# Miniprotein binders against Uncharacterized protein C1840.07c, part 1

All scores and structures are predictions.

Target 1, 306 residues: Uncharacterized protein C1840.07c, of Schizosaccharomyces pombe (o74480)
Amino acid sequence: YFNVNQLFDHEFIKVFPNFKGNVEAKIKYPTVVYAIGDIHGDFPNALDVLSAAGVVSPVFPHEWTAGNATLVQTGDVVDRGPDTRKLFRWFNDLHKQAEKHGGRVVRLLGNHEFMNAKGDWRYVHPGDKASYPEPSEENRIIDWGHSGEIGNLLLSEYNVTYKDNTTGSHFMHAGLSPEWAYREETVNELGKELLSHFMSREKIPEYLEDFWAIEGPMWYRGLAQLSEEEACEVALNVTKTLNVNRLVMGHTPQFHGIVSRCEGRILLIDTGLCSAYAGERAVLRISQNDTDSIVEAVYRGKIVKL
Unless a header shows other numbers, all headers, positions and changes below count from the first letter of the chain.
ipSAE, averaged over its two directions, is called F for ESMFold2-Fast, E for ESMFold2 and O for OpenDDE. V2 adds 0.75 times the mean of E and O to 0.25 times the DockQ between the complexes of E and O.
[cut] marks letters that were taken out.
Atom coordinates printed by the task and the answers are left out, and those that the model quotes come from them; centres of patches stay.

## First folded at step 8 (miniprotein; from s8 with R6L Y7F)

Design t6
Fold by OpenDDE base, look of step 8:
Structure t6 (fold): chain B 306 residues (1-306), chain A 118 residues (1-118)
Amino acid sequence: as target 1 above (306 residues)
Amino acid sequence: SPEDLLFLAYLIEELIMWVERAKELIKQGKYDEAEKLLELAEEEVRFLKEEAEKLRKEGHEEVAKRVEEVAKKLEELIKELKELAEKGDPEKAKELLEKALELIEKLAEEILKLLKEE
């Protein structure tokens, strides 16, 4: 809070002698939320777009530069690329840096994080495995387990969903069907339970089977793939149920850039930014003031209002 | 298993996305970028074969056989597409991409039908 009273020199009292009121002009700085979709082990491309958006420094050690803003990463940090360990560490460090400035980094789980926790490494890049000291596979198993660095981060610092009340935005990796929207309050708990079971190589309990299904929170593509009419109907229902203005998700690649559907009610931010996907590098930026939100797709050298 | 069905559905969706993107890139003359997506598609086809083997072991022989048959056809088409992308023949590549998409769609329909019959 900047106390405007420090700016009013003795002369303001001369002009308004009867002004007895403490004009606390609360200059409300806009709340800014950034979101980045699927990264898939590609640190260079993540760095490129986040630095272009002014979230981090392009110069090593790539420090937080977004002040009191929130950065949301919507999952799928692992797989397809080699920089998995580097990315997890970087996002954790960025969060700690952001907190010093009144900001934060919200880290969400994607289906690929769950798959890796389960021991399904079908998409693991050889460079990721090679990033561990020998024996590399055994060390990676440990790292993704309950006692590992990444495993502990996933269990302690990650969620499946994030609701930003200031911007009225709901963030998650895949999306919520209408049925799951009614159960949104359970999704983070169910996600952690599932993650723990996967790490323990336990069979999924029956009550988690629906969670780990194609229409479930980790896999649902309806908001991306349904027709505009059907998607808008779903989105209207879900946003009403969640009491939010917009749904932000990754998981379903939008290779032409961030896609806004239903007049901004759906924001698809997975742009295939990973070098393996040859998509666009984009970050979502939401700037919220007291009355309005400005929603933008930020690319290197281009900003598009959504 | 429900998990096998999940991954089968996921792999089909991924294949569609990669092939469609490759088609777009080829139309744009971005052959090197298209090749990356075709490599992703090849990987997904390999995983389809693995899922088919799991399904077979679980007693879903008819579904497994059908998935394997389509996976083999897709593998051949994707290989030809990669070769065409390298040669810069967009018209022929487009034709093969359309065939690949048709095969994937047909597979999805057939799998859904077979799963309803079991």
Scores: ipSAE 0.600, ipTM 0.838, lowest interface PAE 1.1, mean pLDDT 89
Fold by ESMFold2, look of step 8:
Structure t6 (fold): chain B 306 residues (1-306), chain A 118 residues (1-118)
Amino acid sequence: as target 1 above (306 residues)
Amino acid sequence: SPEDLLFLAYLIEELIMWVERAKELIKQGKYDEAEKLLELAEEEVRFLKEEAEKLRKEGHEEVAKRVEEVAKKLEELIKELKELAEKGDPEKAKELLEKALELIEKLAEEILKLLKEE
């Protein structure tokens, strides 16, 4: 029989601080889902937390190490930090690698991806622009459009929401009000339509105005910002409507780590990971078997049950 | 029009979060981190003024005027706060952060009231 502890020397543990815990979780719980929130162009910090969680190798070229697990990235890869193109390419490559092991990388749209597609670049880091050859602005417009590398990925590989029936978990960037939870089956199609309109520089059509609004799927913060009692009332409604046990979202930063509200029905995973926010770095881990689930926050050097 | 109101609401929410986070960091003596947050808040105040101008062009003159007035006060407060954070003068910094938060929260209430009158 294989004793995993005998593979670890001092240098290996420095590189993979949570590796042993991840292996033991897979043995007891055959389904594992990881989730990472807003990255905002910070490849080093995304690498730090994903490698600490055992999802990717800390050694270049930082390949997939999570076997048949699922990684969900909940949007806002772009803006504020410089590593946009590197991150989009990295997650796409990780997905291809994960598929070879029976796993996957689910990639979701954040509001900042829509802003970039529509040409609203107010938050774009100079290093992101500089990653394109001159004329950098024109080349970036092409890259984020229907003919570009990023634009094609967004149209073909990204959704607004992901429902994982095995773990009973619903993932998205911002959140669903009760009204939008009732319409959840339309959300991914509407998101794709909005994205295409934005890439064509078209005026947003009237039927998409409530989608692209402060209470809409790309912006809603009620589950994070309402009082505990009010947020829990919303979450009880939304989880029942969606037939899930929990709602996982980024968008609203939680600077001290992943936050659980309403007895675990609300999981806020944007921890202000990019260096501009001075927040904590964490990855959500959901481990599932036939009868139980374990929901945890994975930090560098520790794992906290949620 | 709806989109400009969307971004106005977003910026106000972000400013509240950055100011509250900066206050927390100053209480902990983490002045360098607080200054970085204040730089982010300063950037968002500039965006707030840009949204006010768009709203003025769309006919929301009273909202735009109030937003611009508050944005100018916030710019001045944030500049003073950055200097206080550098010197490590936390009691004065806390007072100015509370004033900034009061301005932002009052602005949010006033905007909602003005828009409902339409």
Scores: ipSAE 0.752, ipTM 0.871, lowest interface PAE 1.2, mean pLDDT 88

## First folded at step 12 (miniprotein; from x1 with A41V A85L)

Design x5
Fold by ESMFold2, fold request of step 15:
Formats: C-alpha cells, structure tokens, sequence
Structure x5 (fold): chain B 306 residues (1-306), chain A 118 residues (1-118)
C-alpha cells in the first residue's frame, strides 16, 4: 500500500523532481551509470550536483547513496579551485562505499592531473597548496609523486579511458581521434607510462610524443569543436571501431549544460561547474534495462532527456 | 618545442572560452561572476607572455613578437573593461569583449598554422 507519492505532495515533487525520478528509474532500469565532468577543485559544487542526482548524501559526511550504480568521474579534479585533496579522498572513499553495494566509482585522468604530476603548477589554486603543512610546496611535490597519497591513487586507481559494456558507453577526459581509437587498447598503459615518467621528472620518450600532443588522447577536442557534420563523421568511425553506442567526454567546456551531438553519439559533460567558470552543474545519467537505454542530463532540480 | 606549442594552443582556446563566457554573464546581469572570471582571463594573458618568451628562446622571434603584441592589447582591453563594469557601462563592455575575441581568434589561426609547420 506504500506509495512514494502518498508521502510527498505535488508541490514537494515539483521542487525536488530528481527524488521521485530516481526511485522510478531504479525500479524500471536496474543498471545505472552516472558521469561527472571537470570539477577543478570545487567540492561544494560537486557535492551540490551529485547530491541532487541522488549519488551522494547532502548530509555530512556525504556518503554514497547510489546503490549498485557506477559513477564515472572524467578527470580534471585539480586546479583552479582549492579542494583538491578533499576531492581525491572523497572519491576514493565513495568507491569503497559503493563496492559494499556492488557499485563503483571509476576515476579517469585529465590533462590537468598530468600537468600537476610533471610539476607544471601554473593553474594550482593557493588553497590547494595551503592544504599542506609547511613546507607546503615540498609536501605537495611528495604527495603527487610515486610515494605520495595522490600519486599512488593516480597510478593504481586511475585510467585514461573506461568502456562500460553494459550500457555500450565509452568515457574519457578529452577524446579519441580515429587514429587513437584504432589503438584504444594501448591508451591506458601508455597513459600509465607517461604519468610515471612525469612523476620522475623524465623527458617524454619519443614513443609517447604523439600521445602528449594536441591530437592525442589527453588533448583532442575534435569531437567537441568540429562542425556537426565533421564531428559526426569522426564519431561514427570511433564508435564503430570501439564497438560502443556513445562517447562521453569532458575537457571542452559547455557552460549551459550537457551537450549531445551526432544523435547522441557524442556527449560533452564538462559544464564548467566550478564557481570560477559559473557554468551549469550537471551529471550525466545513463539508465539501462534489457531493451532500452535512457540518456539524461541531471541538473539541480531538473532532469532533461538527451 | 611541440609541447610549448601544445600549451600555447590550449591557452588561447581557454581565453576564447573565458571571454565568451564573460560576455554571456554580463548579458545575464551576473556582474560579480563576470568580474571573477575576468581575473582568470588576466592570468591567462600573463601566461601568454610567458609562452612568448619560450617561443623566442626556440628561435620563433616573429611569432613571439606577435603573441606579445596581442597580450599587451588584451591587457589594455581588460583594464578598460573593468572600468566600464565598475561604471555600469555594460553595452560598451560587451563591445570590448567582442574586440578581444577577434584579436584572440586571429592569433589562434596564426599559431595553429605554425604548429602544423612544426
């Protein structure tokens, strides 16, 4: 006899539509994947949109509430904002909590993580540095190196790409050209090798120069920036090569919300959510059952089918 | 080096994103947010000057001078823009942001051609 609608009047549901929608989605679509783009050190804004989506609790200590779902974070956690250490620890804790329910938090590398590992701190927020005890810069160097808390997490828990076979979705920070899509199975190992070289302050070996380049996996923006026709030609090639239905990426900001291109084959999920950019706060939700996929953008107080 | 051109291209694209966003924020009446974003634009212009120095050290004197000229013009436009925002002259502020975008986009074309030659 219990019915969620009996507990909440229509005005409550109108103001908080994601609560009712999340319950209905779980019942009809038992497999759910969420994705969040570039965070750039803004814990409050990441918390705001993840709690609005029902992934974490809005109440301290903001634990996992998404059951057996998967959350994919597509990199660029660091830089511009102050909450870097808090965010890396939080996502690691969320992963541990999710595992207890059969879920997971998939964490991917952004170009800004590589920049920090190599010692390029041009975008590091003063509050990030200040989160370390003095000598703060030396302690941060150690933390981002082979022996540090963040450095060890990056080497052991982070990849460049994630392919989710249940939903037929491919996730990464920047994007893959057709050339790199053909070599996709090498991308995660090459990324680990580059990261290790950077942490050791080693010169980029010649075989990694094309990886760390404007057309390479950590920088490529063609799927976001080419004309609709050209981007769709690339996406048709890449999705066929990878045997997936859709490509999900951050890196190229879309300040008004999640953008879909090429009939849903391209999903741009960096919405500039950090306060410095004043972009929308959004989480991608892909809901799957035996016959259907539903792809949605979840905003604070609103959900939009893509 | 190829890496220095990579970062120069990235920096120029960031400038385009931030200047376009600042223009949108002003049109929406979100002036405090626009001011905060313009502080990031100033920082990116400072990095533009640093990249020009690297280009000069690599023997690209003409490109380095062009990047420095654009960075100086952008600094002047940003200073005037802040004064316009303080006075509430928002339509003229939008016009200055459009001029900044034209300057940055022209530089972007020049630097992408240089990168292809490298």
Amino acid sequence: as target 1 above (306 residues)
Amino acid sequence: SPEDLLFLIYLIEELIFFVERAKELIKQGKYDEAEKLLELVEEEVRFLKEEAEKLRKEGHEEAAKRVEEVAKKLEELIKELKELLEKGDYEEAIELLEKALELIEKLAEEIRKLAKEE
Scores: ipSAE 0.829, ipTM 0.921, lowest interface PAE 0.9, mean pLDDT 90
Fold by OpenDDE base, fold request of step 15:
Structure x5 (fold): chain B 306 residues (1-306), chain A 118 residues (1-118)
Amino acid sequence: as target 1 above (306 residues)
Amino acid sequence: SPEDLLFLIYLIEELIFFVERAKELIKQGKYDEAEKLLELVEEEVRFLKEEAEKLRKEGHEEAAKRVEEVAKKLEELIKELKELLEKGDYEEAIELLEKALELIEKLAEEIRKLAKEE
């Protein structure tokens, strides 16, 4: 996949070899947003699909190749697989690389990140624990705490929601009920507070109880599980409230690939890509120009327009 | 606590996803992949038992008993399912997964009712 940006630079130089001017050719490169759902500690599968999508190099050290694009990872990097630390480091490094090219990696929190921060390690893969020097469990506790590498990343670099204004897309791990859509502006702060309380093993304050509930932002599956009619009604309300065109989320497995609901208003991108789920390896790609957006599910060897 | 119910509901939802996926994989002839999903189901059933014990400690004896009963039945079904898969009795395996789904869905409904009453 030729990075469209590299093709344009090469063609432009060929066509205008003597152009000494800053052709700020406002070649309005289409704004491209990639999104990847739940990874669950599976670096090989994440690498496979991200490389297939042209986001990263398939060759070590797996550098950023998406230019000025945005990559959104919607949470659930931890649990079920061994590569947790590797993935967190990789996404952080990819962000730094992307920034050099005018791109970025947006990293969102999933319920599994919160669970791990809380000390609920029920899904932690033995290989993840073993990735720490002995005493491995104690070192992992430290790593997920306020002073740890992962803990600091979660508190400083991660949010619960991301709104991409260029594409008119809202990203989060689970979803927003209509009630939470009205409170969307508070969600990132509340999420950070909750995360901090969990790391400190403090009791959740009363005002965070609704946040950490089944209908709350970290768990809500209504946009995935409600009937098409009901989900579309909810999605219409939420998108109006948020002033966006589409809602992108993981959390609810779509083992057949990325699912579009309500004529693209809902995009479910958790495809169970990790080896434990035997799902599909998919990346969402949104290409936005001045007038139109192209929404695609990118698989290895297949692109599906949504 | 609402939090304890949260994890219980989550586990039930996960079980539904994994059992449905396992069923579909078997129907597709993807038996190795189905086995992976069954491993996930087994894990979730273990956690379901742990959640039942938490509920009991919190004084929700009736709910705990119900969750434990379902978890035990699921363990038995999973054991039988593995045996059927080993024998190549895929139709019977699918039927067993459907029974598992019915059990889980019934539990889900019961837990949703409890969550509304708290």
Scores: ipSAE 0.857, ipTM 0.932, lowest interface PAE 0.7, mean pLDDT 92
Fold by ESMFold2, look of step 14:
Structure x5 (fold): chain B 306 residues (1-306), chain A 118 residues (1-118)
Amino acid sequence: as target 1 above (306 residues)
Amino acid sequence: SPEDLLFLIYLIEELIFFVERAKELIKQGKYDEAEKLLELVEEEVRFLKEEAEKLRKEGHEEAAKRVEEVAKKLEELIKELKELLEKGDYEEAIELLEKALELIEKLAEEIRKLAKEE
């Protein structure tokens, strides 16, 4: 089996018809953004779908193959599965490789990263803990703290949100209510402050309480869970406030694949890809030229236009 | 505390997702996958019981009692569900999952009202 997407440098080839004028990829799309949702410690399943999308090689050491494209990972790399350390290292290495080609790996914080940083390990897989030398719990505390490998990555390389102006797309783990969309310029700094506070095991200060709440940026599910009509009203408000065309989020699982709501303004990309959930494995792909977007869900063996 | 209520709501929503997914898997004949997912559901029910203890200590005795009652019923339903799957009684398993979902959804409404009251 051969995945043709693994051959592309992120461009669609210009072609000419030879019979009835069937033309595919007639215009080059110089900007490609990929997004992958919640991974929850499942390296094999993340590899399967990212390689199927042509983002990484299916052959060890699974290097970057997406040229100057952007990959956005929308958080919840940790918990439920065992491959946490491998995944954090892998995405960091992929970013270094992507930079050599003018690409990048944008890494975003999920609520489970905050939970681990604060010492709430209720969902940590035994294999994750076992990846540390003895005393494994103490070494994992250090790793997720201010001086640890994972902790330093989270503080230096991760944000809560990413706005991609070229595609007009806004990415995050959970979602923004209209109130938080109005305050979007504060979200990344507040998230960094909260993360650092949690790593120090400090009581959450009052000004961060509404950030770390069910309607706040790390937890909000309204865009996924409200009725189509209500969710679309929120999305119209939020996209206008942020000056974007679409909102991309994980966090709320869609076990059958990537879901589009509100005429493409809401893209739900958490497909429960870890083996514990038995959901679909999918990667979002946005291809953009000056005026046109192609938005697709990439599965193993098929691509679906959204 | 507000954070304990946050996690309680999160647990309840996760239970809804996993119970509905388990029902779908059984309808598709994916029984091994459903059994694996039910182990996650069992784990979430244990956390639900722990949250009930926190609610009681915070003075929310009636809510804690309600969460505890639902958690115990869910434990019993999961045990019966596993037996039904082993016997191949899949239609009964689906009905049991629907009963579980009703319990969880009613609890979700009650806890969201508590969250609004702060």
Scores: ipSAE 0.839, ipTM 0.922, lowest interface PAE 0.9, mean pLDDT 89
Fold by OpenDDE base, fold request of step 15:
Structure x5 (fold): chain B 306 residues (1-306), chain A 118 residues (1-118)
Amino acid sequence: as target 1 above (306 residues)
Amino acid sequence: SPEDLLFLIYLIEELIFFVERAKELIKQGKYDEAEKLLELVEEEVRFLKEEAEKLRKEGHEEAAKRVEEVAKKLEELIKELKELLEKGDYEEAIELLEKALELIEKLAEEIRKLAKEE
């Protein structure tokens, strides 16, 4: 008789008495996947929504509270906001914490991570630059390079795509065209090669030009911008090719909150949560058991079933 | 280069998102938030000028000229828009954002045609 009650640390129930409703839900849905879209250097807003979703503590040091859940961050942690270094470190630390509980933090690359690796700093917030010791610009160049803290994280811990087989969900920053869906197995390797070339300030090889194109995996917006009919056709083809039920992506702002298209086959989770965009703060939550899934947009004080 | 076109297309898409959002925020009476989006629009318009200069250096003089013309018109519209917001002329501000959107969408169409010809 494994008393499931012993694994719930009695201290956590004392601090959050309103969590009673979530225990029955956890028993019914043992697998939970959270996803958060574009953050753009805004730690306060990321913390706000992740804490509202029960992924992290609202109290310093903002530790992992989601147990054996998976958190996916779909890229664009850098640019527009000052908290870039803090966010990269925090997500790395959260992953280490999550692993102790049988959970994980999946970290994906956005186009802004690639741009910064290349040395395109057009969107870098002054506060991000100022977070480095003097000479700040030179130290930031080093940090985003092969020998840097962020550069090493991007090359070792980050991918372009993640497939969660339990929920039947594919995650990435932008999206896959039908042509790229057939090449999905190569995308992570190509992304790493491109990232390395950018960090080295090398001219990209011809075979990577298609990867770094408007219809490529880092930029493709067709699943967000095409008509419902056309987007659903693309999504049907891509989900069949990938053998998944849904495609989850950021990159294309949905300022009203998380958007579900094609009866939940497409989930757009970039809600412009950064204070620069004045969008909504949202986290996707997928709760899964052997037969059913619940897909929800979690906001502070509101949960919307998708 | 394919890269210059990539960023140009991206900037145009971002401009559409931010102009539409600014318009919506004004309609909702969220004027402070609308101003934040206008700051983003101004930034993207500056970057459009930089991309136009790259296009010119690469020999795409006609495309560069067109992007510059649109960027200059957007700068003028943004200036007028800020003045309207300061006066509380919100209906006129919305109309101006609609004109800006039309201008950007037309540019987007022109650039998409150019990208197919290369």
Scores: ipSAE 0.862, ipTM 0.933, lowest interface PAE 0.7, mean pLDDT 92

